# VH-VL binders against q9nrl2r1430to1533: the designs that were tried, part 174

Target 1, 104 residues: q9nrl2r1430to1533
Amino acid sequence: GGVHELSAFEQLVVELVRHDDSWPFLKLVSKIQVPDYYDIIKKPIALNIIREKVNKCEYKLASEFIDDIELMFSNCFEYNPRNTSEAKAGTRLQAFFHIQAQKL
Below, E stands for the ipSAE of ESMFold2; O stands for the ipSAE of OpenDDE; V2 stands for 0.75 times the mean of E and O plus 0.25 times the DockQ between their complexes.

## First folded at step 11 (VH-VL)

Design K28 (framework fv_ficlatuzumab)
Fold by ESMFold2-Fast, scan of step 11:
Structure K28 (fold): chain C 104 residues (1-104), chain A 122 residues (1-122), chain B 107 residues (1-107)
Amino acid sequence: as target 1 above (104 residues)
Amino acid sequence: QVQLVQPGAEVKKPGTSVKLSCKASGYTFTTYWMHWVRQAPGQGLEWIGEINPTSGDTNYNQKFQGRATLTVDKSTSTAYMELSSLRSEDTAVYYCARHGFRYTSKGYFDYWGQGTLLTVSS
Amino acid sequence: DIVMTQSPDSLAMSLGERVTLNCKASQSVYSYVSWYQQKPGQSPKLLIYGASNRATGVPDRFSGSGSATDFTLTISSVQAEDVADYHCGQSYNYPYTFGQGTKLEIK
């Protein structure tokens, strides 16, 4: 771990946020808007929360950062059927992440 | 102040195509999905489809699949709906409407254009 | 497709009366129902989203309730400017669908 790793995490999160398919992942799902979400998803997470953790130096290992990103995608595929816009966006963004994560 | 501006009317002959516009202002155009909904005279609302202005991804009501094509021009913040093989039954007011949520496809239509009256007659 | 059925088709109320409009979904849509007000010659305007959340700028006399298949829009004290068609719609599954509308008139 170190400053170089934290800079790499921040850069990757910024690339994910700017990606066309980031829209389902930018913020936590609203319980008001999607009331059954938290009955199904027990470990909610989103890019804004992950970015906050990066900025507060809460990731001690690259694996911890990668685990949070993968949890985000896992939640997407668990809640959203494969033919939904969310699942399609998640599939493309996850593929992009896997390519970028090779640089970590 | 969010605004969706549509032209007032279009008159087309059966068998032709029409391309209707919806110019957005007052928000970041690429942030919200755009929907198209029509209303035949004296009837209810009918959803045609939606487009993500960022990715270009679309979802259509199967009734319009193959006839309706949704596109956007990000440089002018304008959404378009092209409807082909027009029939008299396509005579309706066509609305564009903004999706109310940024982060989920399960939403509502928070701002509506004033509508374009399409008349299809010989 | 999910069919949305509104009732009544039309009603006439006296000023100040409480009015209740109903909307039924052919299958569960959870709380993914919105209500739209459409005045003559105008586009629809969002009133309620997520079954019970009032949209910005909508008077507090409008309220929504319900879940699963049965939904209600209530106007606690009807005003002259409330003359309109009221549409309910679901956004739970594609295609998004609307009811046939309820026409509200003042006696």
Scores: ipSAE 0.016, ipTM 0.703, lowest interface PAE 6.9, mean pLDDT 89

Design K29 (framework fv_ficlatuzumab)
Fold by ESMFold2-Fast, scan of step 11:
Structure K29 (fold): chain C 104 residues (1-104), chain A 122 residues (1-122), chain B 107 residues (1-107)
Amino acid sequence: as target 1 above (104 residues)
Amino acid sequence: QVQLVQPGAEVKKPGTSVKLSCKASGYTFTTYWMHWVRQAPGQGLEWIGEINPTSGDTNYNQKFQGRATLTVDKSTSTAYMELSSLRSEDTAVYYCARHGFRYTSKGYFDYWGQGTLLTVSS
Amino acid sequence: DIVMTQSPDSLAMSLGERVTLNCKASQSVGRYVSWYQQKPGQSPKLLIYGASNRATGVPDRFSGSGSATDFTLTISSVQAEDVADYHCGQSYNYPYTFGQGTKLEIK
């Protein structure tokens, strides 16, 4: 889709949410579940927040949408060492995202 | 009501393998990691490994790496642990347990099966 | 591996007394410690997760505290039904590890 067509962003977010490796990214990291997360990660984001932004028409350019998705993956790799389940899921989901983003 | 149902007992000879089952109900099976934990008679709990029922990803305690294999059957909401090259010191109660948080690997075990007593003897 | 050490190994209390069980990690585990109650012949049951959060359905006489390396489970007024082994465990790093357990008995 085009940079001004929010339905394309919605479709891509839905595909990410449905992916088997989306589990670390579905919701903002809980401070109860991961107490030191917000000491390390200064710009937290998750698929539910990105989807809300799409629905509220907050992305003006496709690059803004892509930047938020990439921030989500960057946060994952900054917090989680490469040998963790989160980092492995993030690596595979990011590759899937890059393939899907080519359709934009 | 979350339930994890396991067989009561299994008896095996040394050198054989065993495949233990854990049938889940009362929640969406694919949304939570499943753990396997054992307890030898009179001893504490020992973590064997975990599996994500959606992706099939596993993480193992290195002590069991190569001997334990975790699998799932999504169609029957059943998790399995196969343990090979059995020794008498593998005699223990084997529990499956559900991971308490969907969104992080750093969780806890919120629901436990009733356990299968595996006896390894001649 | 992170070693979890529980103390005491066992204790006997009178009904209504305050009980304190200790759990020490060989290195910092943040607040990623849970406590499990195991009654004779039964599977473990979650009591506390994340050091201090009480699990659903667990009586308010049970409380947890601590961070880093030192953790405590407190039962404010012991009841007969509390006879059990209590296990602490960490989920900070793989492999997840548990203490050896503390056995609580009633005098």
Scores: ipSAE 0.255, ipTM 0.807, lowest interface PAE 4.1, mean pLDDT 90

Design K3 (framework fv_ficlatuzumab)
Fold by ESMFold2-Fast, scan of step 11:
Structure K3 (fold): chain C 104 residues (1-104), chain A 122 residues (1-122), chain B 107 residues (1-107)
Amino acid sequence: as target 1 above (104 residues)
Amino acid sequence: QVQLVQPGAEVKKPGTSVKLSCKASGYTFTTYWMHWVRQAPGQGLEWIGEINPTSGDTNYNQKFQGRATLTVDKSTSTAYMELSSLRSEDTAVYYCARHGFRYTSKGYFDYWGQGTLLTVSS
Amino acid sequence: DIVMTQSPDSLAMSLGERVTLNCKASQSVRSYVSWYQQKPGQSPKLLIYGASNRATGVPDRFSGSGSATDFTLTISSVQAEDVADYHCGQFYNYPYTFGQGTKLEIK
């Protein structure tokens, strides 16, 4: 994408990072902290990785950016049962993302 | 240096409520979940519940659901546990403890308060 | 609820002996077990998390092992300051649960 598109992705990532429910998504899950995570989740991703990709101009289309954010939420719901705090945070943050993504 | 400061003791009558405090310092309070654990005299540890200081999200042990309420005051970096309808069986040391993982609910307790001895007697 | 059972309830060891404390879960908790040391009149202190990871500042004579339902805390050479109650807990499923504790004494 263009300059305006890149700026929009950065703005949206910053808003996600600042959201109260971003805590499960800020950084990649540690194998030491969650030993079975990488046995279950084959395509790990987090907001810090997505932000780096935005800054390096690696997203050519808005759909590629949206796909990475949706992968992040999909991983959350695959690993975490619905009654967990991670799943509750993910549900609220995903709803916030869907509203903001309409601007893309 | 991480510190969790709790009052030493509280004495309450049966049927009343108590609100115990846990003041955190030495780290960013909103970054880590806070847990509450009790220990009756001569007994093992019993988990009461947890709270995310940022979102206010809570999870409770069903045994305490409806009687325990966890809250935080971000401006003073203080966590609170209110326990209602007190019984003599609630006599115990109540600890606050910091969750060791920043990004997952599965974890451990890395720092503990010194505990508040709650005595429930008439 | 997942029930955690520790064994033995208590033991007395001579200085320098190797001691093994056991913790069994009623169902698989994977590796989500931590161990805590509690000296008389003090709060619990983290020793081991994730079954085998030693917490910062904990002496290397303490080690943890195990997975699924069977876990072990080992002290390779018991010292006088190791007199304490030892608690295991699972952090895999809510509610988080602890064993009843093992009391370690020195002869």
Scores: ipSAE 0.027, ipTM 0.715, lowest interface PAE 6.6, mean pLDDT 89

Design K30 (framework fv_ficlatuzumab)
Fold by ESMFold2-Fast, scan of step 11:
Structure K30 (fold): chain C 104 residues (1-104), chain A 122 residues (1-122), chain B 107 residues (1-107)
Amino acid sequence: as target 1 above (104 residues)
Amino acid sequence: QVQLVQPGAEVKKPGTSVKLSCKASGYTFTTYWMHWVRQAPGQGLEWIGEINPTSGDTNYNQKFQGRATLTVDKSTSTAYMELSSLRSEDTAVYYCARHGYRYISKGYFDYWGQGTLLTVSS
Amino acid sequence: DIVMTQSPDSLAMSLGERVTLNCKASQSVRSYVSWYQQKPGQSPKLLIYGASNRATGVPDRFSGSGSATDFTLTISSVQAEDVADYHCGQYYNYPYTFGQGTKLEIK
């Protein structure tokens, strides 16, 4: 039940964190580094927050977990133009996620 | 203490290639983008490009696109810049410099190497 | 490309005087401007990033201000050790570009 589902979400988050393209997604964007980020992005999220939610059993459905990961990618593509390093990393990591999410 | 160690000088003939090194220590090499910047004698600073040591992603100044190639060796914490088809106007001090921010590609240069003087002469 | 223009090209000041160095971008770079000090024979050293944030270890006599297209580096009371070339640069858009530099001399 819950134990198997928690393990699956945790394993997927660990795989995302270990991926070479996770660097834009590891932590929330700093307002000091990017002053306009929070003016544009209204629902900020990052892998460290998603992982904490998994560990606290806050995802009741697999769809809720998937929605948070997709929100993370959506924020990346909203803020970053397509030719930026963040957008390129996001594109590759999202493709990797879609393959792994088939197991959920 | 953060250190970026570069060779002092290189002398090359026109038409050849050079591969300059930058050995990093005092921080986690893969965490920060590495930049390459040159300065011709008596001139200002000119950005060549940047590399993410984890992903291998690069961004180049279009002026150097096709001639400059940035690489890294994570096992030795060393960044490299190869510049091909050398011309006399490539004579300059070449610096590696560490990106000031983690986790974002926009950034300033917080630590600089000592620079390598490349002289291209016939 | 964004062109960064510094003024003046050079200036000579007396010890203790207030020094103002200007940097103008050809288009808005928001606050993505940094300032570097380069002493003769040395590599550049970061002074200011994000237009107004002082880098670690930089004396408080150095301050940066400005936004969009017009930026200023101020030295409130110039010291002999401040003899250097000062470079501004933008990191808002690729390619990253620098001004030509301002040479500061002490009389």
Scores: ipSAE 0.276, ipTM 0.797, lowest interface PAE 3.7, mean pLDDT 90

Design K31 (framework fv_ficlatuzumab)
Fold by ESMFold2-Fast, scan of step 11:
Formats: sequence, structure tokens, C-alpha cells
Structure K31 (fold): chain C 104 residues (1-104), chain A 122 residues (1-122), chain B 107 residues (1-107)
Amino acid sequence: as target 1 above (104 residues)
Amino acid sequence: QVQLVQPGAEVKKPGTSVKLSCKASGYTFTTYWMHWVRQAPGQGLEWIGEINPTSGDTNYNQKFQGRATLTVDKSTSTAYMELSSLRSEDTAVYYCARHGYRYFSKGYFDYWGQGTLLTVSS
Amino acid sequence: DIVMTQSPDSLAMSLGERVTLNCKASQSVRSYVSWYQQKPGQSPKLLIYGASNRATGVPDRFSGSGSATDFTLTISSVQAEDVADYHCGQFYNYPYTFGQGTKLEIK
């Protein structure tokens, strides 16, 4: 639609960013502070990158957007044992995402 | 500069509760997790728990689950640890410490408070 | 719980000697080990994080190495001001755990 309309993807990303459990996902993990992350995770992604892709109209299908969000959660669970704060936040945020994604 | 200010000492009787404070300054309080660590006389460091000042989410060492309660007051940039059912074995220096990585719970403690010496005796 | 074991419990070194302090985890902690220096009557101070990264303001004679279960803190040329207890801790899994500490003294 209009110049000022937000896409459904942008609205959902904004809701994810505002969620209390978004803190592990806001930006890419620092290689300096977490040096082994990039040895384990080969396709790093974060909400700021996903939002940039939305703004550049890089998602042509809802499935592509959902795949990137799910990759973000998959990376979290691959790297972080299930009893960590990151994994717990990821589990709650992923559940929230699944509910909101029904609107897509 | 980053500072975490704690009271010097507390003396309590067994069976009572204590609420220790840690006042942060020099950074955005809500940005970093705050941890609590104790050290009994002549012993090593023991992690009690952590709190996210933004969400209020906490994680505890199971040894302290149910006895320790971590809270924050965002308006005063102060973190609190309440420890109940005190025993003589709780005699220790209690530190607050800032998590060094903003987005990830794994990492390091980059700034430490001066510690509060808690003495639990009759 | 992941048990962190430091060795030796204490050691005395001569000025200028190279010293190595060891820290062993009971299971893999990847690179999530930090080292802290604690001088008498003071709070711990961060020396090394992520197994090998020196914290800001820490002299270059301090270095960390290791991965998985075996970690080492090295002081290339020990100085009088290095008298302290040294603690390693793992921040990979809950609960976060520390070793018992190594006391470094000068002869």
C-alpha cells in the first residue's frame, strides 16, 4: 500500500524487538566476547538484520521471512544448552512468534 | 565510570532474613544482567544468581532457589538480593557483579561491588 | 553442576619467573572461562574472559589459553604486585561455577 504503511513482517519484527525475551536476538553475537560462536554457528542472523531485509523488500514470500526467524531460534538452541537464559528466552519468544505468525 | 556500591557489613541472627543492596552508576542500568556471588571466609567464589533488570527474569543456583530472591529498582538503579532462613554457613562476603556482555548471558563479570560482609551468629 | 578444579592450591615464585596456573572443568565449557585476580581485602578483578581475551587495563604479561576442559593462566614475568588469589570460573552452563582458587606468593 502507502508510503507510511508497515508490512505485516515489519509489524511482527517490531513486536519481537519489543518483547522482553528479545535481548539475545537484537544484534549479532560479538565474536570478541563470544569467540567460539562463529565456529559453531555458520549462518548467524539477528532481528536487526531481519528487519533490514524487510525494509529492503527482500522477503517475497511469508515462508522466507518465517525461515529466517526460525533460523535465528535454531541457532540459539544449537549453541545454547536448554537450561541457559538464552535458550529459555528463545523458547518463550519462539512461542510468541508462532502465535503472531498466524496473522501472516 | 562504572561503579557498584554496596554497604560494608550486616550482622543477623540465624533464622532471620537480610536484604542486601547494590547501587549502580556510570552506565545504563537496564542494559546488563546483574549477578550475585558470595565468598565464605577463606573459600572460593560461589554464584547465587542473576537478574535481567529490563525483564525481571532471574536464574538461580539451585542451592539458593527458594531462599534467595533477586529484585531491581530501575528508578534508583539498585539491585537487591534477599536471603531468608539464614544459617551460620551463610556468613560470607556478598558481591554484586555486572555481566560483561550486553546481549548474551554467557561471558564474564567486568565490574564488581566492594562486597557486603554478612555475619550470621547468635 | 560443572566442577572447576584449580591447581596448584598455592605456589611461591621468584620475581621475574614465568608462572602457569591451571583450571580444569569436569565437562566441556567451550571457551567460556574467565579469570579473576583478588588481592587481600579487595573484590575480584577481571583479568581474562573468553579463555584468552585480556581485559582492558590488564598488563600484557597476563595471558590465557585453553578450550573445552583444560585452561591455563600464564604470567610471563611475575611481579611483586601479582601477589593475589586467582579464580577461574565457567559461564557456559548454569549454575555458573568457580574453582577453589590458587594463591600466588613471592619467595
Scores: ipSAE 0.050, ipTM 0.737, lowest interface PAE 6.2, mean pLDDT 89

Design K32 (framework fv_ficlatuzumab)
Fold by ESMFold2-Fast, scan of step 11:
Structure K32 (fold): chain C 104 residues (1-104), chain A 122 residues (1-122), chain B 107 residues (1-107)
Amino acid sequence: as target 1 above (104 residues)
Amino acid sequence: QVQLVQPGAEVKKPGTSVKLSCKASGYTFTTYWMHWVRQAPGQGLEWIGEINPTSGDTNYNQKFQGRATLTVDKSTSTAYMELSSLRSEDTAVYYCARHGYRYQSKGYFDYWGQGTLLTVSS
Amino acid sequence: DIVMTQSPDSLAMSLGERVTLNCKASQSVRSYVSWYQQKPGQSPKLLIYGASNRATGVPDRFSGSGSATDFTLTISSVQAEDVADYHCGQYYNYPYTFGQGTKLEIK
């Protein structure tokens, strides 16, 4: 834990936000726009929440940060069939994340 | 003020291709999917496909798969639909329309262009 | 493909009357239905999305209801400017599909 790790988390989340495939992950899913989402997904999360947690120093271990990002992808694949735009974006962004996470 | 500007009309011969444009203004072009919908004279609306201007990802109605190609030019905030192997039954008004949800691929159409009347005749 | 069927094909109403337009989906689309108003010579304009949510700037005399396969657009007191074709569409599954439209006229 420490200053360097928190800076690394911020850098990684910024890189995820800037990625072309981040669009399904930038904000929590709207119940009005997707009425059945919260009936299926028990632990919703999004990049804006993860970034807020980084800024508030809520991640004490790299594993906690990685777990939240993996939860985000897991939720995507649980809700969205493989042939959807969300699932395709999630697959590409997750691969990008795994490469960038090697820097942690 | 969201605006989608399309040319008024195009006339093409059967067997040729056409590339229709849709110039967006009044919002950040890359943040919303763009749809293409046509309407034959006196008939209902028919969805052709959608494109994400940021990623370039497309989804097509299978009826148009292989004949329709959706593209964007981010520098000019312009979306394009190219339709090949034109037939007389392709005569219709072609609309571009903005996706109503920013962060979900399923969505309604919140703003529509004025449409381009494509006439396919010899 | 999901088939959307509207009824009636056309109707003529007197000013101030309540108008009910119907839209039926061939299979459940949950609440992923939108309604569009198209005046002669104009592009469609969004009225309702998510079966019952009124779009910004749409008068409160327009309301939507329904779920699964049966949907209704209601105009509580029809006005002269409401003369138009009304289209319902589903955005639950690809390809997105629309009904054939209902033409509303004033007597």
Scores: ipSAE 0.334, ipTM 0.824, lowest interface PAE 3.5, mean pLDDT 91

Design K33 (framework fv_ficlatuzumab; at its last look DockQ between E and O 0.88; V2 from the best seeds 0.00; counts 0 for: pae E 5.9 > 2)
Fold by OpenDDE, look of step 13:
Structure K33 (fold): chain C 104 residues (1-104), chain A 122 residues (1-122), chain B 107 residues (1-107)
Amino acid sequence: as target 1 above (104 residues)
Amino acid sequence: QVQLVQPGAEVKKPGTSVKLSCKASGYTFTTYWMHWVRQAPGQGLEWIGEINPTSGDTNYNQKFQGRATLTVDKSTSTAYMELSSLRSEDTAVYYCARHGFRYISKGYFDYWGQGTLLTVSS
Amino acid sequence: DIVMTQSPDSLAMSLGERVTLNCKASQSVRSYVSWYQQKPGQSPKLLIYGASNRATGVPDRFSGSGSATDFTLTISSVQAEDVADYHCQQYYNYPYTFGQGTKLEIK
């Protein structure tokens, strides 16, 4: 049930965070380092935020959790051209996520 | 404190290869991208490439693509740059430089090694 | 590649004078510009990042400004220890590129 799903979400977030390609997604983008980021990305999100939502049991459905993860990747690809390290890392991490998400 | 330690000098013949080292300390080595920048005598700075010490991902200046190889040894917190097919024009001070901010790819450099003088001459 | 052009190539100033160094990008680099100080025989030292953010430990007499293509490093009151080469750099796009440098001397 719900408890089992929460555990699954927690585990998946842990796996994402531990992944070598998680570095672009661990925390929100710094406005100082990327001044125009928030002009472009209107729904910023990161793994630490998602983890917090999981811990607070804010996800009632797996689809809601998946939507936030996909939003995270979508933001990355929206802001970063394909040849950027962030986009490349995002591509790999998203692929990993898609595989792991099948277990949800 | 953050330190990047490089050997003082290398002397090589044209056509050979060199592998320069950069030992990092004073911070978590795997959390910052490492860059390599060179400076020919009396000239400006030239970016060679960058490496993610965690994933091993690299990006190169196309000028050096296929000739420069960046690697890291996480166990010793050491970054390496190998440059092959050396030419006289490769004579320069080669710096390793830490990425200025963790977890982003936008690359400025907040700490620099002392540089290694590479002299390529017949 | 984005070309960064600094001006002047060199200048000599008197102690206490205001120094202005310029850097022009061949195309917009937004605010992704850094400045470095390189004293003779030393490695570059970060002064400014993000066009206008002073790095930790950098004296407040140093300031950066500009956006898009035109950038400026200003020393409000030049000191003897400011004798160095100054480099601008863009990190908007690969490959990262530097200006050719400006040599600052004291008269």
Scores: ipSAE 0.349, ipTM 0.831, lowest interface PAE 2.2, mean pLDDT 94
Fold by ESMFold2, look of step 13:
Structure K33 (fold): chain C 104 residues (1-104), chain A 122 residues (1-122), chain B 107 residues (1-107)
Amino acid sequence: as target 1 above (104 residues)
Amino acid sequence: QVQLVQPGAEVKKPGTSVKLSCKASGYTFTTYWMHWVRQAPGQGLEWIGEINPTSGDTNYNQKFQGRATLTVDKSTSTAYMELSSLRSEDTAVYYCARHGFRYISKGYFDYWGQGTLLTVSS
Amino acid sequence: DIVMTQSPDSLAMSLGERVTLNCKASQSVRSYVSWYQQKPGQSPKLLIYGASNRATGVPDRFSGSGSATDFTLTISSVQAEDVADYHCQQYYNYPYTFGQGTKLEIK
């Protein structure tokens, strides 16, 4: 939507990046460092990409923005078993996101 | 120049505890996981655990559950490993080791400290 | 725990020979395997990560291969400075585990 909604997306992405649990989500996973990631995850996404999409006004609906953020968490939970540090960080950051998303 | 500086040696009695330090320099301390690995004399390497210096998240080898505690001091770029209820089989060289990539927990180690020899004897 | 079994336990080679060291995982670790060189009295040094990626500064004579359960470290032309223990490690699942090591000597 409108100008206020786009600035809310930017504000939310900044809050996610600043969160201590953002570390698995800042940039796309490196195939060199995690060789099998792209064999399992077919729609990769990360906070830097989402932030660029906000900057380019590529989200027309709040639901599209929310879907990309939720895809980011879904990828984390699909690739990482629940007891891993990445999955635990994802759970905490997703909870934080849900609280902040009520402001949209 | 990445450096991980550890004290050379510690001597302890059985039943006591020890807190080993690892001072990091030459990189941004909080963006890499820190790991601890030990090597008993004439034996192989054994992973103890890991810590994320930003979040404080830890993962432990279950063999050390309840005895090992990993912490960091972000202001001094120092990692710590405390091992309690020491016994003679804890005699080993204890290494800190940096994770090989920023912002993932998967544990291969690109830089190692020179190790602290812990001797536990009565 | 995932058991990493290395073979052989030790070997002695002439300079310039090709050396193959093996590491077998008790279950699939995909490509999450690293190899370390440990010279006498020193800490381990990373050689290979992700089964086949050479770490920075590691000579071209070192190469890694394998996936799932069977992994190899190859030294194409062994040199005197390659005398060391060699360890494989899996980092697929907790706890991370190392093989027992292979001791390489020059005769």
Scores: ipSAE 0.107, ipTM 0.741, lowest interface PAE 5.9, mean pLDDT 90
Fold by ESMFold2-Fast, scan of step 11:
Parts: structure tokens; sequence; C-alpha cells
Structure K33 (fold): chain C 104 residues (1-104), chain A 122 residues (1-122), chain B 107 residues (1-107)
């Protein structure tokens, strides 16, 4: 029985994961689902990876955490045209993130 | 395990509307997009649209935009398609079908309902 | 809209023969093509997705190939249970579109 304390980063990631628009970001895209994804996106990332980095205390600065979340959205908008469901979900989730990130 | 249950048949008059149901079981309903496809007697398959049960986002075939409305009831794991201003050419079997991928909107259809035969006649 | 055209419209085969069904897209759909089997009075059943990936439970005599605009479904040794309509579909661009179908019969 240890003390279970969530960091601010963990709390924010949990909020993102629970958001209705997180579905494109929960895990890395498989090559079977999107065969050309890794030819276009050079630094893939997803919420499960970011959460693992938080849990392993790999973020030393809030800016590092924010950079990884912004990379995730940047990848979404680079791969997906603006009129796609992924891009629409990304736009809404990014706006939600910007509001929540004020706490950092 | 995965099942999509639809009513067998519906009969409607021209100019009316119909709301078809599709009850899902055997998986987490909210994690997969749901599609609607129709097939007129002796004809090919025609995609109507899709809905994300979590976000409520919809995409429609422009041929049905304004006539078709897709909705879901998360509490009963049921998807609905309402089609208005019915014409005789809307006579077809209407299928619901589950999207093949959990985390992407691009996808094929891995499980299909039995279909509802809609007959539109006066 | 992307038009999917299947050929032939119908064919009759003898048991054990190799069957080849074709599907052509009016523009490139990359590898975003699926194939469905529809037996009389039944719902379509997924056979192949992503042009070449066999769906779970589908016998290995079924295979898919192709990219861009030209796609093929092959049945290496046709069996009596394979009598059905076969439909190709592109899921690259909205609206998703299907071919007109190919009817497979046994002689």
Amino acid sequence: as target 1 above (104 residues)
Amino acid sequence: QVQLVQPGAEVKKPGTSVKLSCKASGYTFTTYWMHWVRQAPGQGLEWIGEINPTSGDTNYNQKFQGRATLTVDKSTSTAYMELSSLRSEDTAVYYCARHGFRYISKGYFDYWGQGTLLTVSS
Amino acid sequence: DIVMTQSPDSLAMSLGERVTLNCKASQSVRSYVSWYQQKPGQSPKLLIYGASNRATGVPDRFSGSGSATDFTLTISSVQAEDVADYHCQQYYNYPYTFGQGTKLEIK
C-alpha cells in the first residue's frame, strides 16, 4: 500500500483520455489501418505513450509535456485533411487542452 | 459474440418517414463507428452514412444528405437511421454494419445486421 | 464520387477451379479496398480488407491483391459453399462506394 498521488500531468492526460474527441489519439495507428502513415509522420506519438512517459517521470518541465501533446495534434493535422473526422476531433480536443493547460 | 439485431420488415407510404433500429451487443458499443448501407432488390450495395457513437459526429453520402438522420442511444447500445420523404425507389434492405477499426474513421465493415426490408408503396 | 467497376458480372465454375474476380476504381484508392461475400438471402460477410488482409475465420483459399486502381479477389480452389455474390468496396474517400457485384455459380 503506497501513497497514490496523481501529478498535474497525469490528471490532464486522464481528462484528455476521457474526452469524447480522444478516439483518434488513444494509441498509435497500425500499419494495417493506415499503410502510409509512417512514411508521412516522422515522430509518431499518442496519449498512451504520453501517459507512460508521465508515469515514468520522463517530463522534467511542463513545456516538454505540452510539446508532446502539441506534436500529437500537429501530426493529426499533417496527415488528415481539415474536413476529416480525425481533424475535427483534433480541433475540438486541442481547444479543450489549451483551456486545461492553463493549470500548468 | 458480436451481434447487430434489426427488425425484419417495415411498410411505408410515399411522403412519410421511417426510423430503423439496430441493437448492438457483444462489444463496447461506443468504440466503433456504425454504418448504414442499403440494397435495392437485385442491385448492389449503397452507403448511406456513418456515426461515431461517442462524439455524435456523422458523415453522409451527399445523395442522402438532408433526408437521412443518424442517431444513437448509448444507454441501450442502439443505432437509428431516420429516412424522410420516402419514395418507391427507397424500397430496399437496410443494413447497419460495424466499422472495422476502433481508432480511425477510414474503414471497412466487419459485422453486419440481418437487414430490415423497407417497402415503400401506395 | 469514386466508381467501382467489377468484372465479370457473373461466372460459372467447376469445383476445384481457380476463380479470379476483378474490381477497378475510377481513381486511386491506394490499398483501401474490401471484399464481401453475400450468399442468397443473407447479409454481406467480410472476406478481405486493405486489399490483401484476410478477415478472421476466412479460409486461406481466399486472397486479395492489387493497389491504386486495379484489385483482384482470388479463390484458389472453388468449393460448393462459395456460391454467392461478391462485392468490392473502396473506403479511401467519401462517399464509400461499392462495385455492382459479381455472381459466382457452380456448373
Scores: ipSAE 0.430, ipTM 0.842, lowest interface PAE 2.9, mean pLDDT 91
ESMFold2 (binder alone), look of step 13: mean pLDDT 93; pTM 0.947

Design K34 (framework fv_ficlatuzumab)
Fold by ESMFold2-Fast, scan of step 11:
Structure K34 (fold): chain C 104 residues (1-104), chain A 122 residues (1-122), chain B 107 residues (1-107)
Amino acid sequence: as target 1 above (104 residues)
Amino acid sequence: QVQLVQPGAEVKKPGTSVKLSCKASGYTFTTYWMHWVRQAPGQGLEWIGEINPTSGDTNYNQKFQGRATLTVDKSTSTAYMELSSLRSEDTAVYYCARYGFRYLSKGYFDYWGQGTLLTVSS
Amino acid sequence: DIVMTQSPDSLAMSLGERVTLNCKASQSVRSYVSWYQQKPGQSPKLLIYGASNRATGVPDRFSGSGSATDFTLTISSVQAEDVADYHCQQYYNYPYTFGQGTKLEIK
């Protein structure tokens, strides 16, 4: 669809941030802790970046917002093997996001 | 200063269970994963599992799956490892250890407890 | 499971000598390797993480290198206080696994 108001995207981002499985996604992956991350992941993103884009009204369509959230999960699954805690948290948080995105 | 405090020793009979504690201080307990590692006398280190103190999410070495249970008490900043169906080969020093960065389970262990010597003997 | 193999099992060095300890992974672990020093009767202490990053407070004589399957810990000038077992660990994939350890002694 249509252009959504700030409050809908803001509410969803806040719900994601508060979720116990958000820990891998709260901020950009540290290059110090994970030196090869940025060699593999070419479009890094995290919830703090998405939240800032919401606050600056940079999303014109719900699809653009959803695409950024899905990019975040895609990056997680590309970098992290399926048996990692990051991948497991990502799977659960993505499922939660899909339920909440029904409101958009 | 980050500290992980463990009791010095425990003695248990085969077939029983033990619950080992690890009291954390000097940091926000809920922001770092806690790991458990053991070392049998004269042998190398063996990873048992990890727990996220915020979510309660756990991952175990399959060798300990079904016997080890990791829990936390956030009110006392204490992590626990319960090991059931004890055998003599479970005799080892058991360490709790914290991973290096907040929010990542891909962790090296930046701080270690002193270890608890568990002796399983009849 | 990823198997970590250290070599040599033990070595004795003279003070001031350069020593290298090796650690080999059975499959690529990228740069997710850490090294720990364990002195007799003590808990392990982190020396190196991410293959090459020195932990806070660790002397400059300790350095790590390597990637994928082959990793090295180097002590540029061995001191008496360096007598210990040294363990490598991969934290790339579950279960996390350690090498068998290398024992360093002074002649």
Scores: ipSAE 0.037, ipTM 0.721, lowest interface PAE 7.0, mean pLDDT 88

